VHH binders against Uncharacterized protein F13C5.5. Designs and how they scored, part 3

Target 1, 168 residues: Uncharacterized protein F13C5.5, of Caenorhabditis elegans (o76565)
Amino acid sequence: EICPMDKHAICNTGHLSCTCSVSQEDEAPVPEISCNALIARDLETGNFPVVSVEFDLNNSAEALEEFPEDAFRDKISSSLRVDEEDVIVLRTSCVGTDDTLTIQFVILKKDTNSSALPFAIEDLIDAESIATRMKAMGHLSQIANLDVDTIEYTEELVDLEFEPSNLE

## First folded at step 4 (VHH; framework vhh_5c3l_4)

Design s5Y (from C10_d with T101Y)
Fold by ESMFold2-Fast, scan of step 4:
Structure s5Y (fold): chain B 168 residues (1-168), chain A 119 residues (1-119)
Amino acid sequence: as target 1 above (168 residues)
Amino acid sequence: QVQLQESGGGLVQPGGSLRLSCAASGFTFSDYWMSWVRQAPGKGLEVVSDISSGGGSTTYADSVKGRFTISRDNAKNTLYLQMNSLKPEDTAVYYCAKYGYSLRYFDSRGPGTQVTVSS
């Protein structure tokens, strides 16, 4: 699913751009900004382990309009001493009633010489090692002005299949 | 609002070279993976080459590897394809394509530019 149970996707016609929003059918005044996360990238079934970062979005209205991917990649690349272009954000999602945003990403090895997409596991830096290093870094309590709640290694299935037939 | 416009196509002899350009507007170009996709007469779409948002990662179809080079200039919102050692089999309409939020699908492409390789 694109959005968790308490959220629904709002998508523009003609493009694969979606935003998750809190249902407004019970319009009680909300004192804090609930999840209005962007769906930047989807994960399908595959064999790629990923790093999952969960952000606490309490009172983060501006951060919910557009995920600051460039600032996120800059912080990750400088902290882990990798090239910014090698930080690939695969999934952004929101989670239920917790007002959290989950970002799943991978890091390509420097000078990756992949002959075809999707990426093979040998093209990626070990996600478990990335998550372990990030957890040890006290300065990663905030990334891109967002409060970090958790950083975990997750064995997710990723299917990066290309289907250009959806072009008009 | 999203616009992609290719240029640089034409007629070349086998062994010749062409450089394609794609001018992008209406979105944050530096945030998206970009692709060159082609369609030869009577065939389906083939992804020729992909480039990451910052340009640090590239991939190529086996049919063009070693002959084509993809690049981008994020300051100019422009995507390039340098095509060398062209073969008759490279004859196709070449499209500039933008990946959506998923690297699984393209959400936009340009109108295409014709490349004909013939003596």
Scores: ipSAE 0.000, ipTM 0.120, lowest interface PAE 15.9, mean pLDDT 67

Design s6G (from C10_d with S102G)
Fold by ESMFold2-Fast, scan of step 4:
Structure s6G (fold): chain B 168 residues (1-168), chain A 119 residues (1-119)
Amino acid sequence: as target 1 above (168 residues)
Amino acid sequence: QVQLQESGGGLVQPGGSLRLSCAASGFTFSDYWMSWVRQAPGKGLEVVSDISSGGGSTTYADSVKGRFTISRDNAKNTLYLQMNSLKPEDTAVYYCAKYGTGLRYFDSRGPGTQVTVSS
């Protein structure tokens, strides 16, 4: 189940990306954003703090094929004045039954230039500091045309490997 | 030791143009976002323009959009600001500034170069 009960999935060829639509007799199905279709990465990265950004998809008017990772990284890098190459998106996922998209990311210190996993904590910009800075910036209420609901740091990457199969 | 040295300031009439340069040394210039920051008499610092490490992304204050162009030459470790259609309100000391490692704001700036726009 990729969509809420009152919506039906419309998938691309190969089912790599889906959107949810409301099907009604008196109108054509309207494509809508599907949180589950935007699960792009689920990497084993080790136990280290990350920044978590939760997006509220209920306010999004446009259908998405995939998470706009390049636009997200560009917005983060330009807002915090770090290199886009140092913004590493580790996980993109949905949590619960809400239309909430969660992105977990880290930012590498320029001195390291390391992209290998697992990262050494001393090679990362402090996640709590990143979250605090981002929360203080009013212009980050939207990132990559998505509404930002919550920005927090977590002690470790959230384990989202398990999803219940019997959701209906 | 980070060193930043501005040049190209001067006196110009309204509608004129100036090109500022900033020579950078003591760090890997191509790895950092750079900024032009100005301070008008009796006012606070204003970020005029920012440029990404590779030059692919630029931003401008609303007061200078369409008139100023920031650029960089990483092979020469030099930052530039092309200022066109100058106005009296652009009169300020202009500083070249380097964004810090991590989340630090500016960790370095030059001594500044004076730009005076007067008839």
Scores: ipSAE 0.226, ipTM 0.607, lowest interface PAE 3.7, mean pLDDT 74

Design s6P (from C10_d with S102P)
Fold by ESMFold2-Fast, scan of step 4:
Structure s6P (fold): chain B 168 residues (1-168), chain A 119 residues (1-119)
Amino acid sequence: as target 1 above (168 residues)
Amino acid sequence: QVQLQESGGGLVQPGGSLRLSCAASGFTFSDYWMSWVRQAPGKGLEVVSDISSGGGSTTYADSVKGRFTISRDNAKNTLYLQMNSLKPEDTAVYYCAKYGTPLRYFDSRGPGTQVTVSS
């Protein structure tokens, strides 16, 4: 759905997307860990650096019925030259913004003797270069007619709670 | 240590073809995006083509689109670049390069192989 100001974004099990509904914003908070099945499968519990990308929906609100998560992950993969399996979308949020959709994600670095590792804090020193590269590639402007020049970024740490299903 | 070794360069006439190979060792090849990068005489580095770890996604510079094809064989730890319809402007040293962290373009590249397109 369209994600204007005062809407609530919901994560679906097995598929992370922004579905905004007036009904849902009264019944549940934006879930920090609602997509535990996906997160627990690929991540260990810990504090992870998170990249946030904000999209201005003023020009695309009527055309954006739901967030195209698969296309987003594909464009992140192509822009940053990382595998899609290493791009973990944690949440989408539309609450309390002026028609702004926020996507929060982490990128995992794989190393020998480890199945998956959290992104190193030192590697986030140039989080601005992520936004700059994504804008230069122009890929995100092809999903929902988003304006590449309105993409911004933020850095933060989030706590994840471990659920041991699907990890071996 | 990470090692990348290119081969297949040489002298070719305009309109000809060459196939470059890059042998990779010292890391899990199938986990990394790989690139072909070139440097023409007196010019800066140009990223020619990229390929995802599984080979499902590829990109090409506008200068080579439709003429070059990047591919990989993860079972053999080898990266390839098929170059068709070569032009004098394609004359350069071609490097095989490994992407490092998500925020770094390359952490490793080979010594390069010379491609010369001349009559």
Scores: ipSAE 0.005, ipTM 0.292, lowest interface PAE 11.9, mean pLDDT 60

Design s7I (from C10_d with L103I)
Fold by ESMFold2-Fast, scan of step 4:
Structure s7I (fold): chain B 168 residues (1-168), chain A 119 residues (1-119)
Amino acid sequence: as target 1 above (168 residues)
Amino acid sequence: QVQLQESGGGLVQPGGSLRLSCAASGFTFSDYWMSWVRQAPGKGLEVVSDISSGGGSTTYADSVKGRFTISRDNAKNTLYLQMNSLKPEDTAVYYCAKYGTSIRYFDSRGPGTQVTVSS
């Protein structure tokens, strides 16, 4: 068995990599996850609009070694009916407190020939339309077993706050 | 030019089975999510099932879950819908549809195939 009887598996979509989570019905969760425990990702992408998703980590019951990017991309892909390979995660960061994780991403149009950074705006699906559609979807209250707090459109890729823990 | 052509519809008794096929041409079939969509007499369009470009992810409407199975053969550019335990409520014109470059937007649909479930 992968998990004890008092826990259930949280798995990356398309992979056998899973973590065990305490059921929220069985007991009040003790936050075992923090932004500092997740892999930082920051790409030099240029000026173009992005979608920002803020996750509330206070209800996460298990420590994660890295952001579940494959599960995130699969959920976005399945919900919006676009290919997983076209969902590009550009930045991950903590904003405000260690209990909030921000993910910035874009979706490539299927008829584009570009997969390299920096992207041209005409190669991207309109970020405002993505954010608006996602906000209207009730099933996107959770992505990759993380609670979604906010979904916003940003006119350009924004510099997010950095924690000193990962600096020289 | 994108072309989608459904086949396999017909008359069937309640509890029976049908397998629908959709032949696709004019685009790279393996690159796009595909859908089966239906329209019953006097009703709106209902998305019955979706399948990812590689076939690894599928979704179903609650009305057909457990009875219908969507699949695809990318080598043959063909989309399938296996319909089991058919009910009178499944009577509709069934269309195959291709998702486009816009969020949850169909850019192409076939002419449809009629499925009639009656005793």
Scores: ipSAE 0.208, ipTM 0.609, lowest interface PAE 4.2, mean pLDDT 75

Design s7M (from C10_d with L103M)
Fold by ESMFold2-Fast, scan of step 4:
Structure s7M (fold): chain B 168 residues (1-168), chain A 119 residues (1-119)
Amino acid sequence: as target 1 above (168 residues)
Amino acid sequence: QVQLQESGGGLVQPGGSLRLSCAASGFTFSDYWMSWVRQAPGKGLEVVSDISSGGGSTTYADSVKGRFTISRDNAKNTLYLQMNSLKPEDTAVYYCAKYGTSMRYFDSRGPGTQVTVSS
């Protein structure tokens, strides 16, 4: 499924998938987001702290056809010494014509009974602590071969109780 | 109750080799990043090497890179450190350590095993 540039896609390991593609044209890039996920709904209810990583795609020689979620989870896992299956990507978005990609993620504490949504806040590692640690690590200028522009803690409204519409 | 027990330390001459082992119990070993850390007399703790839960990712301190190899056997709940080309500067107590849920903080360490490199 293809989604417009201004739509946010929700990504979750094993439940939802999405890709972000930036067209490389002679005149101007025409960013397109391809989503195999439920993106037509308002995904934001509640108040969950998340880590936001903004990537700079301006130096990409080729279109990014798919967000490399497994490579991203592996890099976060190896950088923070957490299990990669506990790294949950919640949202992928492309904003503007500046070729930026924003990834929002959380990290589950060990011994949670389910990696599936919904999560309780108490099951998550403190997002501000994650962002602070990542900023202190000078070696995170690239994640999954993508250039990192910013890493921020933010309190996003995310409906973690939303059921997939494809059960219809 | 988490238990970690190191073995394989000893006295060795410069240029020699040692293999350290760590027997783990009381937790699901295959779910956690593991580390070898060391402490020389009068110095702080130094993280020597880390290994991912599945063994696919490893890191090494610059001081040991190219000389030490970390590995694990998840079926045997055992962590290993192969130490080659040992130097006097490698003299330390070596600890097996488990990463906890608090990113890059160890929640458990073994009692340690002494490695002495001397002529």
Scores: ipSAE 0.032, ipTM 0.478, lowest interface PAE 6.5, mean pLDDT 69

Design s8F (from C10_d with R104F)
Fold by ESMFold2-Fast, scan of step 4:
Structure s8F (fold): chain B 168 residues (1-168), chain A 119 residues (1-119)
Amino acid sequence: as target 1 above (168 residues)
Amino acid sequence: QVQLQESGGGLVQPGGSLRLSCAASGFTFSDYWMSWVRQAPGKGLEVVSDISSGGGSTTYADSVKGRFTISRDNAKNTLYLQMNSLKPEDTAVYYCAKYGTSLFYFDSRGPGTQVTVSS
């Protein structure tokens, strides 16, 4: 997770911005850039390869305020034939312009208990394999009614402490 | 019972070409994604190339892009891998593999065919 053990993650609408607080009644942060956010991670501390999907937001500015996570996870689940609960969205961000949104996610291996937190690297499907298969599938040119611009994989360092929002 | 049998491996010089074939039986071949997977001496398994059930979508490992071509003949239940411009680094046992219900797990694999690229 992003937060220390004695604090709770409080996120604004769509989990676009989060902060760690000792009280669940505190207000969620206002993001400095509306589409950049840290989302609490259910992963062990360490380096994790993740899949990064970059969306073209031309004429879809409202997606920055409320990312359709359930529709995204459903589309990934049905397209790659994995269980929806095994699709874990880790972070949202924008890169370069207000017209792009980047989503980072991982997929749990088949028969991994989705409630057994925190997850280790051994519990995850190889992110390079996921990105490669998504590129091959063609019909993933749109996910959750958003246009897909690029699909890549990258390494992310997972810490248990709150970090500033950033892409890498 | 699912059966996959590779053929076409052998010894070839760098820059040469080989064509691998995989004869499939015991399942509806045209319903499944298929893959070529290899294992070099002392290394783990590497997915070389994938092809969709109808053949309309293909993918390749970066190490083989532009050199290898995967194809299939659903009428003959046969998967192919055309390997051009072979390099010593391509030396491996090559396996024909069938995906199960998920595109991340193979539920069947052939016994493999050895490809040796030696100068």
Scores: ipSAE 0.015, ipTM 0.321, lowest interface PAE 7.3, mean pLDDT 73

Design s8H (from C10_d with R104H)
Fold by ESMFold2-Fast, scan of step 4:
Structure s8H (fold): chain B 168 residues (1-168), chain A 119 residues (1-119)
Amino acid sequence: as target 1 above (168 residues)
Amino acid sequence: QVQLQESGGGLVQPGGSLRLSCAASGFTFSDYWMSWVRQAPGKGLEVVSDISSGGGSTTYADSVKGRFTISRDNAKNTLYLQMNSLKPEDTAVYYCAKYGTSLHYFDSRGPGTQVTVSS
């Protein structure tokens, strides 16, 4: 789980890494959901590295009709201390089965002048650094009430003529 | 480039109050989360309080909740920490720090200001 706004962080000066003190409560019975039960977001692709978060849907704390993108962006922005508007969710997809949901996102640097896709790599915070930071925090077991299975960086390729599409 | 300069530290008796200020320059202050971080003698760094770029969200370490208040004035590029009911355990060097785009914990901090709470 990402640090709530009411928790504190302690940093190791030598390593410049932080850990969050977290307290968890038992949740209500886990509803059964599958990847096919979620309404996919508009598909957008890029020819640049992205952060990939895979969620385990078998133990989700709530029944989902759509991916909770605003809650996801809020959780990421609050955890990493970046502005929510700079967290861009590019793709939501099932990975070969009904039991996992993959979210791919990027974070814009504050000094970016480009808002058009595909983004230049230099306008993005390094995806490998984002994934490494999130993993190092050690408390991102849930995001937006979904169980996190893996966090990694992934390279995406995009066609020269970009066209967003829906995965219905 | 980025400059952060703390002021307002000093010697105070237990139960007293101090207000720290941090003057920021060299970046768009209103675009970044800011933090007050402290280091007591022989201890590691502790994040005391964070404040969002617009000032709408704040967090506090459990050790200072109810006693300290973080605030900012984006028109003046200044960060503040109001410290009330000070305890000997609050004795530390206090640093103003800026969260960075490279996802370093902080990409910059000031030279610090000493706060000593002693009778």
Scores: ipSAE 0.183, ipTM 0.550, lowest interface PAE 3.7, mean pLDDT 72

Design s8K (from C10_d with R104K)
Fold by ESMFold2-Fast, scan of step 4:
Structure s8K (fold): chain B 168 residues (1-168), chain A 119 residues (1-119)
Amino acid sequence: as target 1 above (168 residues)
Amino acid sequence: QVQLQESGGGLVQPGGSLRLSCAASGFTFSDYWMSWVRQAPGKGLEVVSDISSGGGSTTYADSVKGRFTISRDNAKNTLYLQMNSLKPEDTAVYYCAKYGTSLKYFDSRGPGTQVTVSS
């Protein structure tokens, strides 16, 4: 939830979205807040695996004002031949002590009638298959002009709930 | 239950044109990426073009860029491939293919239509 000490949260309050930057060139005060309105919770109902993409920010652009979610979804959907509307970004955070931005996402199956958090596992494409396929693709070493460090999945189920950003 | 049926193949002279069609049934056509793939005599399968579910994104193999155009009509559940400036190297069986939920793997393809480019 909290950006590492060497990274600063940059939030767009109009969109309730935040992202982390390694740049200290911003003259505005940087609040210590969660970077995403969605958080992981260890609950029985809705537990499901997710795909985690870790970006290395030390060799990328110094500042990431807003995570380019549409560009990320477009790259994932085009690479895996799924619709971008089915690529659901659940969390964007800089919770490590390294220069790492973590994106957690899932891909919905197309024959799903309705999906809402927490998702039913049978409505999701298998996270292990997604991570394995992505790791086999050389062109996914960069997504949205950011260097991809690691692509992994959670083998243990994770329950995710929507919560508003703490901007107070 | 998923059915894909190609048509429009035939014999054409070098420099000519053909339009292939694929009639789809048994699934919600507008929900899936579709592909045209081909197999030349004695060769493996080559993906020649892909199109997104809404038609807003297309890709082409380098061998056909500028000559082939993929399109779709979701109201008619039909996929098209407009083939211009045909070359003898384009001689192949052309297949309509549907991407599945197994990520970049086709879960269905049609029986194919033969395209022969010869004078």
Scores: ipSAE 0.255, ipTM 0.636, lowest interface PAE 3.7, mean pLDDT 73

Design s8M (from C10_d with R104M)
Fold by ESMFold2-Fast, scan of step 4:
Structure s8M (fold): chain B 168 residues (1-168), chain A 119 residues (1-119)
Amino acid sequence: as target 1 above (168 residues)
Amino acid sequence: QVQLQESGGGLVQPGGSLRLSCAASGFTFSDYWMSWVRQAPGKGLEVVSDISSGGGSTTYADSVKGRFTISRDNAKNTLYLQMNSLKPEDTAVYYCAKYGTSLMYFDSRGPGTQVTVSS
């Protein structure tokens, strides 16, 4: 399912991706690693240049079991002619209503050493150029079968707060 | 240094077939989308086909769809274009091109191979 607005983003370092999608009552836990481990954020603001995609979920027939990250990365890869392995989802946010999902991502340059974390801005394709190209295509009204509302260059990362609970 | 070298061009009659090859070196071939692009006399460049790094996704220009097939052998660092049912309007210099990290931009291209379709 799509995560509640106040959940932490969970990073899978094997894919260099962070999502808030967590299976309900699973026995196999997802690694709990801060997305800050992946990128070198600005020291004063905590910001980093990213592409932000806002999805409108109002027309979705059913709630998602989890964010379709592989399908998302494949669509971005095919649209921009970059390897899907280089598409890094940094944040999945349910900010706002339950009907809006925000995905923030970056694209690695091929010469980047994947073990050399955190990645700096020079290791990535320019985020503003990515957003501009995607908007110019005009054919990205859907990504991974989800309706796209906006595609924007932003410098602000969404940080989600997680409150542990003792639910019965 | 990135190097791309095309081969397999030549003179062929309408309705004939040719297979182009592109030998790649100087980079990790299996990491990049590759393209065949062509330029007819007095015209601009046309992208005729693209193939994903792993070979699982391909695209074709409408002008060649159903007649041309792009493929790759990552173990041999080689890109192929099988051209069937050739038409006079397919006459062009054919280039092997590598997509770079700049969006939808080729950062490398071979010297080209001439394909002439004529009786």
Scores: ipSAE 0.285, ipTM 0.653, lowest interface PAE 3.1, mean pLDDT 75

Design s8Q (from C10_d with R104Q)
Fold by ESMFold2-Fast, scan of step 4:
Structure s8Q (fold): chain B 168 residues (1-168), chain A 119 residues (1-119)
Amino acid sequence: as target 1 above (168 residues)
Amino acid sequence: QVQLQESGGGLVQPGGSLRLSCAASGFTFSDYWMSWVRQAPGKGLEVVSDISSGGGSTTYADSVKGRFTISRDNAKNTLYLQMNSLKPEDTAVYYCAKYGTSLQYFDSRGPGTQVTVSS
């Protein structure tokens, strides 16, 4: 955090400026989340790098009632040559953004006794190539006209123990 | 060396069906994602369908979804494409293609098999 534990960061739209303020369990209001599909899972620091991908929702014909998690996992599985069961969506958010949905996920790496070893995430992160591959297959158009805008990975590590999540 | 050989192409009327096969050799077939790629006259290459190394994950281009089914038999080192409800727009040379260590490009493809949909 940028603030002592007894204070909370209060940021304006887009997090362009922040101040530390004392708040009793309640954070100062952040810009309201406009997205209807929200997933959040509480995680501890672990050994898995987090990948973030942004979708532009401006061209969606209808609001999504819930995030199409299985379709997203199938698409990542197909694009990166990993099993669907190994794609874990950690959270979705759209705070401080005009109709942009951010999805954070991890990919489990399996050791096999064959030459078909799982790829390292770092070897697969090329936002243009992956977005071009996904777009060329037309599969993101099957997920409410969502197009991959940017793909990033972080040096943040999380574990896979998480709590049940609620839709907002 | 990697070898891929397609078969099963031919002339068929609109609404008909064809099953393409690709015989693979020179590599451990069960370790690689495979693809069917086509090129229609005067057009560029289009990826039609992909299948994971174990066959559990598949993808399809919007133009063929619901009509084509990709499958593989790892014991026989063979890739298949079942093509139903064929349209004149499906007329193309169909290639069997192998991805390399990256899904960003193919490292091998066969010589192709011609599919013509016409009445």
Scores: ipSAE 0.005, ipTM 0.150, lowest interface PAE 11.6, mean pLDDT 63

Design s8W (from C10_d with R104W)
Fold by ESMFold2-Fast, scan of step 4:
Structure s8W (fold): chain B 168 residues (1-168), chain A 119 residues (1-119)
Amino acid sequence: as target 1 above (168 residues)
Amino acid sequence: QVQLQESGGGLVQPGGSLRLSCAASGFTFSDYWMSWVRQAPGKGLEVVSDISSGGGSTTYADSVKGRFTISRDNAKNTLYLQMNSLKPEDTAVYYCAKYGTSLWYFDSRGPGTQVTVSS
């Protein structure tokens, strides 16, 4: 299945994530994997706890061909002291009236038990703790040279509605 | 079970040097960020240095930057802290610590080694 992201969505299976192109509109992306297939939602509620980062692109004077996912994961890794490969970007929303970009991600635990896709909540570091720690660090006003507007914990992934990021 | 054991502490004069070691077992050492943390008498815990799983990234507290060097030998499951130009303010119990699922704190810590800098 196709990632429920905007028309610029690009899925990268090597990173277990989906990203978007923020500057080019006339080239159609080719999604490789459904972002919903990477996580096991609660079947009763549809909820899955994630960390949401909203970037303000209004001050970006540079053309940006795609989201700098590797730089993002490296910054999260270095800031939170987790391996870069354990930082999994699940969704990227590239389109907003305010030039905003929303990234939703999770961090894998290094568990002694074998796990398989889709990832269960028990395979992940608590998303609320991640968001709280990132807010407390103070130095995360920029990630991958992009201005951070908000960092929030949420009980669900952004769905198919085309509306500006509404993170609080 | 995760085990961390520090060694190399002792009494040194101001301006002296010490090298601390931490022997790690019970986990895949090369997969985790590691830290040196200290607690001075009557004070809280201070993270003095962190090192990435592969050793390519290091950080230091402002109080020790330029004087201390963190390193690791993944083949020996050992973490090191080279401490140069020691000051009385560096007097503390030094702990080896492993980062894990707790992002506020360490999942595991050794029993500590005492460093005393005094004339």
Scores: ipSAE 0.201, ipTM 0.557, lowest interface PAE 3.7, mean pLDDT 71

Design s8Y (from C10_d with R104Y)
Fold by ESMFold2-Fast, scan of step 4:
Structure s8Y (fold): chain B 168 residues (1-168), chain A 119 residues (1-119)
Amino acid sequence: as target 1 above (168 residues)
Amino acid sequence: QVQLQESGGGLVQPGGSLRLSCAASGFTFSDYWMSWVRQAPGKGLEVVSDISSGGGSTTYADSVKGRFTISRDNAKNTLYLQMNSLKPEDTAVYYCAKYGTSLYYFDSRGPGTQVTVSS
C-alpha cells in the first residue's frame, strides 16, 4: 500500500503535494518522506510514466476538504485491472481552489509474458491510450459523490532514487 | 503458448473496405480485452480500437471513428476489424494484441498483417 492502512494523502490548498495524514484523533504528523520512502522501496530502478488526471467538478453543492484517494485508487485498480499496491499517488490538488481536481499517479508495470515482441510494450502506453482505456471502463464517471465531466491525461517520465539502507 | 494470428490484409483502393481477422489460442479468449494496433512505415504504434471481454464496450482512435468497427466471436476465439472508407494514411501493419492483467499494457501480439491503401 502506498500510504499506511486507513490513512489518506491530503493536499494543502492551492499546493500539490503528497502528505500521508493520520486521523484527527491520532494527530501525529506523518512526514511526506514516508510516502516517498514507500515509493522508493517498490521502485528500485528506472523511469516510469506519470499520469495526470484532471476532473471537472460539476454540480457539487458541497466542497470536499480531502481528495477521496481510497475510492480513486480502488477505481483505478478495478478499471485498469491492476493490483491496488501497484497504484502510487504522487500529488493531488485541493477541491475549492479551482473548479477542477487534478491527481498525478503512476502504475507499476508488471513483467510481461511476451519477451519476443519487436517493440517495447511500454511504447503503447501514452496519455491518449490511458484516457481511452479509462473511458471505456465507465467506472470513473463518478468518484465518491463527485460529478466528473471530462478526464484528461498527460504522461511524464520520472526517475526515482532508491536508498535500501533506509527503506527495507 | 499464447498465439495470435492475423489475416485479411492486402492492397485496396482508397474508399475501399477490408475485414481483418485474428485467430487466438493458448488462453481463455473470452476473459480478456483485445485490441487492434497498427504501425505505419517510420511511425510509432497506434492503438486503433479496443473491445471488452464480452464485446459490450468498444473504443476507437479519433483517426478511425465512424469508419472502423471492432467485434469478436468468443465461441470461435476470433477478433475482427471491419475497415470501411479506407484512406492512404491507413497504410500500416495491423497487429492483434491481447491485454495483460491490466489495460495498462499488452502482454502479447501477433506477427501482423500488411494493409496497403493505394491507387
Scores: ipSAE 0.000, ipTM 0.134, lowest interface PAE 13.9, mean pLDDT 58

